# VHH binders against b3qqe0: the designs that were tried, part 6

Target 1, 332 residues: b3qqe0
Amino acid sequence: MKINLDRTSSGFCIGVQGTIHVAEEKLNQSGELYCLGDVVHNEVEVKRLEALGMETIDIPAFEELRDAEVLIRAHGEPPSTYETARRNNLAITDTTCPVVAKLQKTAKMLHQLGYQVIIYGKKIHPEVIGINGQCNDEGVVIKHPDLSDEAEIAPLDLGRKTALISQTTMDVPGFYELKKNLEKLFAEHGHRNPGTKSGEWMAVRDIDITSEKTGGRAMPELVYKDTICRQVSSRNGKLRDFALANDCIVFAAGRKSSNGQVLYSICKDANPHSYFIEDVDEIQPEWFVGENGKPVESVGICGATSTPMWLLEKVANYIGKTFGDDSGNPDA

## First folded at step 1 (VHH)

Design b16 (framework vhh_8h5u_2)
Fold by ESMFold2-Fast, scan of step 1:
Structure b16 (fold): chain B 332 residues (1-332), chain A 123 residues (1-123)
Amino acid sequence: as target 1 above (332 residues)
Amino acid sequence: EVQVVESGGGLVQPGGSLRLSCAASGSIFSDYSYAMGWYRQAPGNQHERVAIIYSGGSTNYPDSVKGRFTISRDNAKNTGYLQMNSLKSEDTAVYYCAKDFSEGTYLDDYDYWGQGTQVTVSS
C-alpha cells in the first residue's frame, strides 16, 4: 500500500506556519506567551502550544493586561488593538499574514477615497474586525451572497460610490454571486458605472487604488477587488485532484472547522472512499480494504488549513506501521 | 445538529443565588478550542458579557460581577454553568450562553447562541 501525503493543498498556509513558528520560538525562550484569540482552530495544536506555556486571551482581558508579551495572530488586528498595547506597555509580536496586511491597506485606501466598503465575510470574524477597523468600523459586512439577510443589507446606501472586497478565507463562487447580486441591486436603484451592459462593477488593481489621481485618472464609482487568498482557495482544485489520484482518503481536521468541512466535502464528492478524523484513534481498518477484500493500492492523507503538517505526518506514520505492507515510509 | 439550551433562570430575592446551565447537543463543550461565555441583556440595554472561560480553563469577568459570578464547564456532561451569588436588582436580564462569540475563530464560521433564560432579581 502506497501512502501519499498531500503537501500541496493541506496543512498550514505560509501565514499560519509563520505564526506557529514564532509562537514556538517565544515559548521555548520564556515558557510563557499570551495569544490574542485562538492561534488556530485545531484543538490538538492549541493543546500542544498551551503545554509549552501559551495562554489565550480576549480583547477585554488584553485591555487589562500590563507589561506582557502578546502574539498577534495571522488574521490581524484593528488599529485600536495597537493603541491599547502602547498604553499598557505590551510587547507585540505581530505575525499578521502579509496577505491580510495588504487587504487591510486596500480597505483603508478605499475608505479614504470615500468608497462605501462592502466586506464579503463574517462580521464577528477577527480578520473582518481588523479590516473594518481600517474603515473606522463603517464597512458593511455581508455573509449571505444571495442578499437574503435583510439586516446585512439594511446599512447599504445605494447612492454612494461603493467597493466590494472579501475576507481572505471566503469562497470564490460566493464572492462572484454577491458581486452579481449587488450589481443588480444598485442598477435597479439607478446606480451604474457608465457604459456597462448589465450594471457591471469594475475590477480594480492595487496601483489603481494607491495612485487613483496620478496622471489625472479617477476610479469608477462601483468597483470590486477579489481579495480572497489563493494560497487557500486554489487548494480546492488541487485537493480534488489529490482525492481522485488515491484509492482511499484520510482527511484530518478539527471537527468544528468550517474550512475543514468544506475541504472534506470536496474530497468526498471526488472520492466516496474519503474518511474524516481528528486524530489517529478514529482510523478504522476496513477503510483500507479494497475490491476482493485486498488492501487498497494507495492511501492519500490530507487536511484543512487549520491542520498542522506534523499531525498529517503522524497519521501517515500510523497508517504505514499499522495497516501498510511497507516499512512505515510514507514515500514507499 | 448542534443546539444550545439555557436553563436555571427565575425570580429571586436580592442577595439570593441562582445556577444557570447551558446544555449542548453534540460535542461543543468537549472541544476545548472553543471559548464559552455567558452574556446578558437587560431591558433597553445592549448585550453584555458577564463571564468567559477559555479553551485552557482561564476565566475573565467584568468588575460588575467579579467575585459574585463563577463560570465553569463539565465536558463529561456537555454542560456549561454560571453560578450567580449575591444577586442585585441590576443583574435582572435575559442570560445567554454562547461560544466563539468575542472574535470568532481564525478558520471557523460558527457562532452558537441559545434562546436565553430570564433572571429577575426583585423583592
Scores: ipSAE 0.000, ipTM 0.155, lowest interface PAE 14.5, mean pLDDT 79

Design b17 (framework vhh_nb_b201)
Fold by ESMFold2-Fast, scan of step 1:
Structure b17 (fold): chain B 332 residues (1-332), chain A 123 residues (1-123)
Amino acid sequence: as target 1 above (332 residues)
Amino acid sequence: QVQLQESGGGLVQAGGSLRLSCAASGFTFSNYAMGWYRQAPGKEREFVATITSGGSTYYADSVKGRFTISRDNAKNTVYLQMNSLKPEDTAVYYCAARDEYGSFLSPDEYDYWGQGTQVTVSS
């Protein structure tokens, strides 16, 4: 039985890797660290760090905390979190993903330049709360790109100069569908960029937004910036291909991970012999029995962007030693 | 106009049964996965059960073997059959609809929500 570990479309993205590395370093130095919210949506990894001295706290507990060190996770936080930290004499270890930090700066500058900021995303998502906080919570959050949700579009002021950005984990087709529908909506109310075709919005770059002295060089009134993280969005297709390349799939993720359940559904749809686990104790021997009671030829091991590679390696080692050999092609 | 309307809640003794119904309108019901969530006083909203458009079912460990989710596409209705009820099952039960590939464990992945129906299980 060949054990294939997916190292290309599974495991921590760069932002999560950065957060975990910093948390481990701080815990190794002091033996104590508060984390605001789950450091990752993977309970096995959270419990590992808690065993090293990390304590997960929520916003109410954070507001009551004094004279302590708090880790800000990869999702980022709004300005109000930093204001509370200053007031309560809390030392912030900020591990906000660089992609998210750049997006927050972009949102802040667009807001400061007077743009109505539209955010393609989920209003209650931690990343969106952080982004909208940079806009004084005045951003218009739209999840449904067809503009079918009246509550989402009710706050839109069609007479204002407007900028469209996105939560990093949203879908690229939905972003461009939303842009197209917004172009039509604004054009129907007579608002368009001077010297362009009616309704056409213009792409802007960071250099346009962050220009010194003026806060930006001269920009059109209706603009957009595609802020979706391509590193995350490209994994879906690769994971489907990986699932198809193996007889059996063992998928490891936290049960509360939204990304984990979506990716597992992709695996299960591509390969019905896909099984979800949080840790090795959930693995069933019958999963590795194929046609006519014989061992399966290959087992693929994969996970979410919240799944640590050490856990995937632990799963590979367990399966290899218990049901076969632990050597394999990590690429499938 | 999208609407999800729950019914069938009420007061029942421990060990008893209830059947919840959720009538859907304003969207193509057969294309959506349907789920049930519950919320007890002072607690977060938690996952109970889901059924995909294709009929696959998934349950929270706390209700597995006791609850059964089903759907009737001709009536645009999803059901939750609750057997062997415990006082710990006391909560407001919510019906929700989501895209097939969205996570069933995250409330923010659901596009539409009902207003909820109260279930009270007495000891």
Scores: ipSAE 0.000, ipTM 0.144, lowest interface PAE 19.3, mean pLDDT 82

Design b18 (framework vhh_nb_b201)
Fold by ESMFold2-Fast, scan of step 1:
Structure b18 (fold): chain B 332 residues (1-332), chain A 121 residues (1-121)
Amino acid sequence: as target 1 above (332 residues)
Amino acid sequence: QVQLQESGGGLVQAGGSLRLSCAASGSIFSYNAMGWYRQAPGKEREFVATIASGGSTYYADSVKGRFTISRDNAKNTVYLQMNSLKPEDTAVYYCAVEYYGSDEWPTLDYWGQGTQVTVSS
């Protein structure tokens, strides 16, 4: 039985990898680190870091903390968090995902250019709190793209030049539904973009927002930028190919991971001989027996974007030791 | 539960038309939105069009009036009718299942393997 570990299309996305790597480095050097909120939505990984000295804290605990080191996770934080850290003599280790950091910069620039910033998102989501903080908390957060929630739209000033952006984890159809409904709403107020119909919104690029020429000149009145992240979606094809290349698949993820269930479904559709686990104790001997009653020739091990590579390595080593590994590979 | 397979790409002259198809296997097609994306050589993948389960459609500004997205829920298939093609439309076209927003980072969607569209000048 050959054991194949998926190192390319499984495990942490690059943003999460960066956060975990920095956390490990700090803990190995100092033995203590506070993390503001869950570092990753995987309890096994959180407990591993806690064993190394990490302590997860919430905002009230953070506000009372003094003279400590605090990790800012991939979701980012608003300027007020950094002000509190400065006031309380907290050392910040900032691991905000580059995609989120760019979005925060985009929101800040649009706000500085005088735009009313509409954020498609969930008002209480950590990422949205961070984005809205760049707009002095003056951003209009809309979750319901049909504009059915009066409280969400009450702050809208239909006479102001307006920009639409999105939380990175929102749905693409909802973003464009919201844009369409906002076009109708603003058309009633007579808003116009140069070269477009009344109420029609114009796509903007980073160069348009940051350029001295465009920033110092009249910008379009109604603009949008689709800021929804698609970076990790490219893994789906690679994961499917990996599942097809093995006789049996063992997929590891947190039970409550929505993306874990999606990725597991891709494996299961490609290879019916696919099994979901949270840890090695769930592995069953019968999974490694083919329909002919003989051991399967290959087992593939993969996981979600929230699954650490060390857990996948633990699974590979467990299967190799317990059910036989003919490859002699120490990673199998 | 979902596997996506694109087809219908090829070589076409500027001003021509192509119809792309995306066949989906599994149970989620009828309940979820479907989208088309493209990636030109040396460029990032970009949004092209999306269609909600109820039939509402949305397009990137670069393709509005030229491309039409549609779906057939009985066949678990989404289509992209591409008219008045330009050399700038040359790209690999990908089909995707669009999921509703998550509190998890990052957002994940099902993707197909892609189909190459080449528009000659």
Scores: ipSAE 0.005, ipTM 0.390, lowest interface PAE 10.8, mean pLDDT 80

Design c01 (framework vhh_nb_b201)
Fold by ESMFold2-Fast, scan of step 1:
Order: C-alpha cells, then structure tokens, then sequence
Structure c01 (fold): chain B 332 residues (1-332), chain A 122 residues (1-122)
C-alpha cells in the first residue's frame, strides 16, 4: 500500500500560520493568553495551544473579562468587540488576516456610500459577523445562491443601490451563480444598471470604492466585488486531481472549518472513498480494505488550510505503521 | 426555506422492520443531498445514511447491510428502510437536507426535520 501525503495543496495558509505563530510567542512569553473563540477551526490544534496555557473564551466570558490580554483570530471581529475591549481595559493582540481586514474595510465603505450590502456567506460564521458589523448589522447574508431560501432574501430592498461581496472561504461558482440570480431578480423588479441588456452588475475594484477624484460617483447602482480568497480556490483543482490519483482519501480538518467542508466535498465528489477526520483516533481499519478483503493500493492524505502539516504527517505515519511501510509522497 | 417532515416511526420488536419517510417542501428537492441522523437520549446526533442528488449512498458502519436509503424525486420524499432492527437502534431519527455546492460537505446539513421516535424492544 502506497501512502501519498499532499504537501502541495494542504496545510496552513500564511494567514493561519501568522495567528498560530503570534499565539505561541505570547504563550512562551507569559504562559497565559485568552483567545476569543477557537483559534482555528481545528480541535487538535486548539487543544495543543490550550496545553501551552491558552484559554478559549466565548463572547459572554469576554464581556465580563477585565485587565487581560485577548487574541483576536484570523477571521476578525465586529466593531462592538473592540468597543468592549476598550471599556474593559483589555489588551488586544489582533491577528485578523489582511485579506479579511481589507474585506471589512470594503464592506464599511460600500455601506457608507449608501449601498445595500449583500454578503455571500454563512450568517453565523465569525468572519461574516465581523463583516456585517462594519455594515451596522444591516447587511443581507445569503448562503443559497439559487435564492431558494425565502428567509435569506426577505430583507432585500430591490429598489436600493446594492453591492455583492463574499465571505473569503465561499466557493467561486456559487458566488457567480448568486450574482446571476440577483441580476435577474433586480431586473425583474425594474432595477438595472443603465445600458445593460441583461441587467448585468458592474465589477468594482478597491480603487473604484476609494476614489478621491470621483468620490464613488463613477460606480453604478448595482455592483459586485469577488472577495473570495484565492489561496483556497487555487488548491481546488490540485486537490481534485490528488483525490482521483488515490484509491482512498483521508481528509483531516476541523469540523467547524468552512474551508475544510468545501475542500472535503471536492475530494468526496471526485473520490467517494474519502473520509473526514480530526485526528488519527477516528481512522477506521475498514477504510483501507476493498470489497475483495485486500488492502487498497494507495491512500492519499490531505487537509484544509486550517490543518497543520505535522498532523498530516502524523496521519501518514499512523496509517503506514498499521497497513504498510510504503510511502509514495509525490513531493517527497 | 426547505421544510422537512418525518413519518413512519414507532415501536417495533427486535429483528423487525420499519420504513421512515421524509417529505420535503419549499425548495428544489432533486438537487439536494438528503440524509438521516439519529439521537439516543443523552447522546450526540450521529450519522446514519446519506443519498446525494446523483443517487450515491453512504452508510454508518453500525447500519450497513441492514438499512437502505432511497429517494423519490417525483414525490419530494426520501426513505430509510430499516431491517433487522436492534434495541441499540432506539433513537429519534432526523431527516436532513443540504446543497452540495454551498456547504461543500454532504455530512453538514443545513435543514432538519423535527424527528420521529423509533423504539426497538428486546
């Protein structure tokens, strides 16, 4: 049995690496650090840092906290969190990903320009809560790009100038499906950008939103900005190819990871013999036995951007010791 | 919004059979992945079975060979045929639905029914 570890398309992105590095530095310095929510959506990594002295707290505990240091995770926080920190004399170590910080600024500016902001995303996701906070919680969050969820679209004012943006970890095809369906919905209501045959919305850039010369005047009423992080989308094709190249796939990620869920679905769609784990103790021996009772020829090991490479190596070593000694890592 | 309504639960003796039904309304059923989960008292919800929009099926090891998931797109209904029932199968059974392209994970369901009680006596 060949064990292939995906070193190319799996493991921490630079933003997650930054958050973990800062947390480790603070814990080495003081031996204690509060983190508002899970530092990453990976239970194994959270427990590792908690063993080093990190304490994960929720919003109610954060609101009662005084005179302490709190880490803000890569996905960011709304303005209300920073107001509470100032009021309670909390020192903030802010590790908000630069991509997320830029997205929050984009949302704030679109809202200030009077746009109804539509956010392609999951309403309860911490990143979306942060983005919507920049819109005074007036943003319309849509998860279902086919507009099938009446509750999601009920808040829409089809007569308002409107801007579509996205949570960084959503899927690119879904974003453009949503845009197409919103174009149709608004055009049917009689709201179109002047000169468009099919009611097309205009792609805007940061410079269009922040333009000092035009003050936003060059932007039409219906706009969109593709804010999806390409660190995830560039991995999708490589991950699909990797899944197809192996008989069985073991995918490691945190269950709360939206990125992990997207990437796992790509593996599962390409290879039905794909299995999700958070750690090695979830691995089932029967996954590596075919219908004929013989071991599978190859096992691919991969994960999300929230999955550390050491965990993938741990998984590879565990499977190798249990079912075979061969490792066929394409990047070895 | 998708609404899911389970039916077919009840009391059955060990070794018996039950067929659960889940009727879906409100959205396009045929494009959704449909699943069954169960929850025994004091336990977390556990996966039982999934059927994708394309008809692929996946089962928990504890039910493999005994349970069969199927769907009827014309009736907007998904079924769980439960054979050779054991006392350990006693639980509230929940129907769930998700869009595979949005969540990216067929095991992470967005819509849930209210559940139907299945009790298996020894």
Amino acid sequence: as target 1 above (332 residues)
Amino acid sequence: QVQLQESGGGLVQAGGSLRLSCAASGSIFSSYAMGWYRQAPGKEREFVATITSGGSTYYADSVKGRFTISRDNAKNTVYLQMNSLKPEDTAVYYCAATEVYVSGNTYEYDYWGQGTQVTVSS
Scores: ipSAE 0.000, ipTM 0.136, lowest interface PAE 16.3, mean pLDDT 80

Design c02 (framework vhh_nb_b201)
Fold by ESMFold2-Fast, scan of step 1:
Structure c02 (fold): chain B 332 residues (1-332), chain A 122 residues (1-122)
Amino acid sequence: as target 1 above (332 residues)
Amino acid sequence: QVQLQESGGGLVQAGGSLRLSCAASGFTFSDYAMGWYRQAPGKEREFVATISSGGSTYYADSVKGRFTISRDNAKNTVYLQMNSLKPEDTAVYYCARVEYTISGDTYTFDYWGQGTQVTVSS
C-alpha cells in the first residue's frame, strides 16, 4: 500500500499555526491560559493544548473572569470583548487574523458613514459576530442568497443607503447571487444608484471608504465590497485531482470547520471511498480493504487548511505502520 | 499601489549571519501580518516565518532558533535576522503581505516582493 500525503493544498495554515505557537509559548511560560472559544475548529488540537494547561471558555465564563490571561483566536472579537477585558483586568493576547481585522475596520467605516451594512454570512459564526460588533450589532446578516429566509431580511430598511460585505469563508457564487437579488429588491422599492437602469450596486475600494479626496466622496448610496477569499476554486480543483488519483482518501479536519466540510464534500464527490476523521482513533480497518479482500493499493491523506501538517503526518505514519508497507514513507 | 521591496541578500560563509529587510508602501502596514518565504533552485517555495500585526511570530522548523522575524511599524519595514546560516539556506527570499483567510484560520498572500538572493558557501 502506497501512502500519499497532499502537501500542496493541505497544511498551509500560517494564521492557525501562529495562534497555536503563541498559545504554546504562553503555556510554557505560565502553565495557564484561557482561550475565548475553540482556538481552532479542530478538537484534537484543542485537547492537546488543554493538556498543556489551556482552558477553553465561552462568553458567559469570560464575563465572570478576573485577573487572568486570555487568548483571542484568529476569528476576531467585537469591541465589547475588549471592553469587558479592560473592566475585569484581563491581559489580552490578541491573535486576530489581519485580514479579519481589516474586514472589521471596513465594516466600522461603512457603518460610521451611515450605511446599513449587510453581511453575507452566518449570524452565530465568530467572525461575523466580530464584524457585526463593529456595526454596533446593527448589521443585517444574510446566509441565504435567494432571500428565502424572511427572518434574515425582516431587519432590512430598503430606503437606507446600504453596503454589502461578506464573511471571508462564504462562497463567491452565493455572494453575487445575493448582490443581484438585493439589487432587484431595492430597485422594486424605488431605491437605485443614479444613472443605473437595472439598479446595479457599485463596487467600492478601501480608498473610497477612507474618504480620501479622490475616493469616499464618490461613493453612491448602494455599494458592495467582495471580501471573500479567491483561492478556494483553485484548491478545489487540485483536491479533486488528488482524490481521483488514490483508491482511498482519509480527510482530516475539525467537525466545526466549514472549510473542512466543503473540502471533504469535494473529495467525497470525486472519490466515494473518502472518509472524514478528526484524529487517528477514528480510522477504521475496513477502509483499507479492497474488493479482493487485500489492502488497497494507494491511500491519499489530505485535510483542511486549518489542519496542521503534523496531524496529517501523524495520520500518514499511523496508516503506513498499521496497514501499509514496512517503509512507512508517505509521499505526495 | 502596494509595493514590497526586499534588500540585504548576498554571499555569506556557513555559520555567518545576514539581515534581510522588506520596505512596504501603499497600505497601512501596521494592520497586516507579514511573512518571509524562500525558493531554492529545483524546489518549491517554502514558508520561513511570519509576524502578525500584534507581533506574534511563527517559524518553520528548519529555521527555528536560528532566524528571527521582526517589524518596525514606524519605518513600514519587516526584517529577517538569519544566524548560523547553512548551505541549505541558499535560496531567493521573498517578502509577502497577508490578504485573506479561509475558514478564518489560514492566510493567502496578495502581494510579493521581487525577492533577494541569499547564497551560503562552504
Scores: ipSAE 0.000, ipTM 0.138, lowest interface PAE 15.9, mean pLDDT 81

Design c03 (framework vhh_nb_b201)
Fold by ESMFold2-Fast, scan of step 1:
Structure c03 (fold): chain B 332 residues (1-332), chain A 122 residues (1-122)
Amino acid sequence: as target 1 above (332 residues)
Amino acid sequence: QVQLQESGGGLVQAGGSLRLSCAASGTIFSYNAMGWYRQAPGKEREFVATIDSGGSTYYADSVKGRFTISRDNAKNTVYLQMNSLKPEDTAVYYCAAYTEIRVGSTYEYDYWGQGTQVTVSS
């Protein structure tokens, strides 16, 4: 039985790994750290860090906190959070993902250049709240790329110069569908980039936005920047392919994680011999018996982006030692 | 699966107060961003307030300074404290939940409650 661990499309992304690493370092140094919101969507990992001295707090508790160190998690915070920290003499350890931090700077600069900023995303998502905070909460958040939600598009000023950006975790096809529909909407109301007959919006790069020599002066009225994280957008297909490549799949995630359940459903749809666990004690010996009562030839181990790699490695090691083959994974 | 149940709606006079509650089941509440939307008769559903898992809040301009959103993770409940109510606040109020997506995730789900009626008399 060959054990295959999905190191490519499972486990913490680099941004989450960075946040966890910084939290561990701070806790090792001081034994105390506040975290604003859940550091990750995995109760096992949150409890592990809490055992090391981390305390998870909400905004009401944060507003009352004084003279303490607070970790800002990977999806970032709006300017109002940092203003509260300054008023209350709080030391901020900021672990905002670099991709998210760059996106926030992009949104701020587009707003400062006078662009109406459209954000492809969900209004109440923490990342979107952070991005919109950089636009003085004046950004227009659109979730439905077909423009079918009138409440989403009601705030649009079709006469303003406008820039489209995206929440990092949205879908690439939806972003370009939204761009196409916005091009049509603005053109039908008499607003298009000079020299375009089809109403096309122009792609801009970070250098176009941030350049002090050309920024804003060379950019047209209607622009877009594809800010979707490609690591995010490629994981679904890779996970499906991984599930198809193994006889049996063991998927590890927090049981009440909605996102974990979605990713598990992708595995289950691709491979009916997929099984969900939170930890190794849920593993059943029957899962590794194939047709005719013989051991399966391969077991794939994978998880959600909120599942730590150490847990996936623990699962691989447990299966290898208990059911007798780790030749496909030298660490199992 | 996530299920949301609103309560606390009713009839109040202008200048009065109401507290709406939304109880969540089927998920770890602390992992979800929560929000309130409202829909007045003959109008589209509009955003009211949101709170993320860390407690960061965002409000519509029409309610800022009058409404306060809060959460109790131990009770899996989000609240909307509505003060200085106006007749124009009359609407069905809906609770919404979103999975907070981390960098590297490909999915999020929206969940909605059935709504609770708030009527503010002049």
Scores: ipSAE 0.000, ipTM 0.138, lowest interface PAE 16.4, mean pLDDT 80

Design c04 (framework vhh_nb_b201)
Fold by ESMFold2-Fast, scan of step 1:
Structure c04 (fold): chain B 332 residues (1-332), chain A 119 residues (1-119)
Amino acid sequence: as target 1 above (332 residues)
Amino acid sequence: QVQLQESGGGLVQAGGSLRLSCAASGRTFSSYAMGWYRQAPGKEREFVATITEGGSTYYADSVKGRFTISRDNAKNTVYLQMNSLKPEDTAVYYCATVRYEITGTYDYWGQGTQVTVSS
């Protein structure tokens, strides 16, 4: 039985790696650190850091906190969080992912320029709350790109200049489906960019929005910026290929990770012998027995962007020692 | 670190004019986009105008044609020329910058200057 660990398309992205590294450094220095919300959507990793002295707090607890150090996780926070920190004499260790920080800047500038900001995303997601905070919570959040949810589109003012952006972890096809449907909706209301026959919205770059040097050039009425993180979205194809290369797949992620559920569904669709776990205690012996009663020839181990590599290594080692080898094969 | 101080507010009759100034001190003023925001009694803080380092300007629809934003990078100052003032323009006017970084997403805000337009 060969155990293949996906080292290339599984595990923490650079932004999450940065957050965990800073948290560990702070905990090694002081033994105490507050984190606003789950540092990552993986309970096993949260418990590991809590054992080192980290305390996870929610917004009500944060508002009552005084004279303490608080970690802001990779997801980012709205401006109101930083105002509270200043008033309460809280030291902020801000580990907001650079991609998310740039997205927040983009949303703020579009709102400052008078655009109605549409956010392709999930309204309750922490990243979207942070982005919408930059728009004074006036952004229109749309999750269903087919515009089938009337509650999502009810706030739209079809006569306003409008900009479409996205939560970093959404899907690229959905973003462009939403753009096409919005183009049609606004054009049917008589709102188009001048000179566009099909009602096309114009792509804008950061430099166009931040106006380092626009030369007095006005931005179009209807614009979009594809803000989806390619480090995350490119993993979908790689995971499908990985799932197809192994007889059995063990996928490790937090139960409540939306990204984890999406990535697991891709594995399961490609390979029906895919199994979801949070930790090694969920692993079942029958997963590794083929139709002939012999051990399966290969087991692939993979996970979400919220899954630490140490956990995937733990899974590989456990399976190797328990079901096949005294050691796992770490290669993907 | 940037400190912002507004001046030029006051009481003016409808149809009148005021010029607001915002003096900035500290490092990196020239690297920021500068903006004016206002907050009327009992209302949310709203956007008024922004100017980039390169001089491009953007205005809220309610003030287009009446207000003009400008900057003097040599003096680290941003201005808001307000013409044809209306009672609806009554608010505290704030000067602001915005800077996003891993180690802080704080906007730098001034203390505000009161503008009151009587009918």
Scores: ipSAE 0.000, ipTM 0.110, lowest interface PAE 17.4, mean pLDDT 80

Design c05 (framework vhh_7yz9_2)
Fold by ESMFold2-Fast, scan of step 1:
Structure c05 (fold): chain B 332 residues (1-332), chain A 122 residues (1-122)
Amino acid sequence: as target 1 above (332 residues)
Amino acid sequence: QWQLVESGGGLVQAGGSLRLSCTASGSIFSDNAMGWYRQTAGNEREWVAFITSGGSTTYADSVKGRFTISRDNAKNTVYLQMNSLKPEDTAVYYCAAHIEVYTDSGYRYDYWGQGTPVTVSS
């Protein structure tokens, strides 16, 4: 039986892995580190780092903190956070993901060029708060790409030059649905790029936005930039493909996590021989026997974005030693 | 466990009406938006209508004034009332739920039902 572990669409993304690595290094050096907000949405990993000396703090506690070192998470922070750090003599260990840092710079420059910035995303998400901070909190945040939420749409000025960008972790189909609906909305109100048949907005590149020679003057009034991170945005499709590629799926996550249940449902929809576990103790021998009474040829091991890779590796090792012949490849 | 079950499709004559239902069973939705889509042989799925949990609705131009989307949040059910049906409305109709999959990052996924066929004869 071949054991395949999903390393591409399960567990922490590379940006979160980088944050965890830096946190561990700092804790090994000093034994103390504050983290502004949850370093990752995973209690087990947070508690592991807390055992090493990390303390998670919120914004009110951060504003009272003096003469300490604070870790900035992969999601980034608005300019106001760095201003507070300077005022309070806080040393910042900044682990903002490079993709997020570039997005913040893009948002700032679009705002400085006079564009009304529309952000496809969730208004209260830390990454969106950081992006919108670069726009002096004047960005219009839209979560519902069908434009059905009137409160989201109310701040739009349909006569202004406008740029659409996205939170890095949003879905690609929703982004292009939003773009299509914004094109129609603005055209219906008399604002379109010259020469377009259906009011199409222009795709722009970083060089178009950041060019010191043109200062964005070459860009039309209505533009968009697809800022979605492909490492994250392709994970749903890759998870479904992974589930289809194996005879049996073992999915590991916390049972009370609605996110874990939704991801598991993607696996189950693609492959009915998918099974949910929190730990190896729940694994059943009958899962690895096919309809003809023969062992299944492949077992796929995957999990939620909040499931640590060490747990998936533990599951792979357990299945390989207990039910396999050790001749299979434990990595997909 | 997530399941979207569509019902109410069938054969009707032009000018007739059908009411489609889509019931989510098991878990509560992690996002508030529901939609209806349709697909004809050889063509991509096209959007028909959306509804938020608050009841705000949006329609494709091809169905405005003829179709009405509504929801019953207590029953986790979304409906599509189709009036003044035309032969060009013949398609397989799909229900979709718009779900945040990575809640710690805000990543969204559209979860699909199995589809229900609608045939409008001339």
Scores: ipSAE 0.000, ipTM 0.177, lowest interface PAE 14.3, mean pLDDT 80

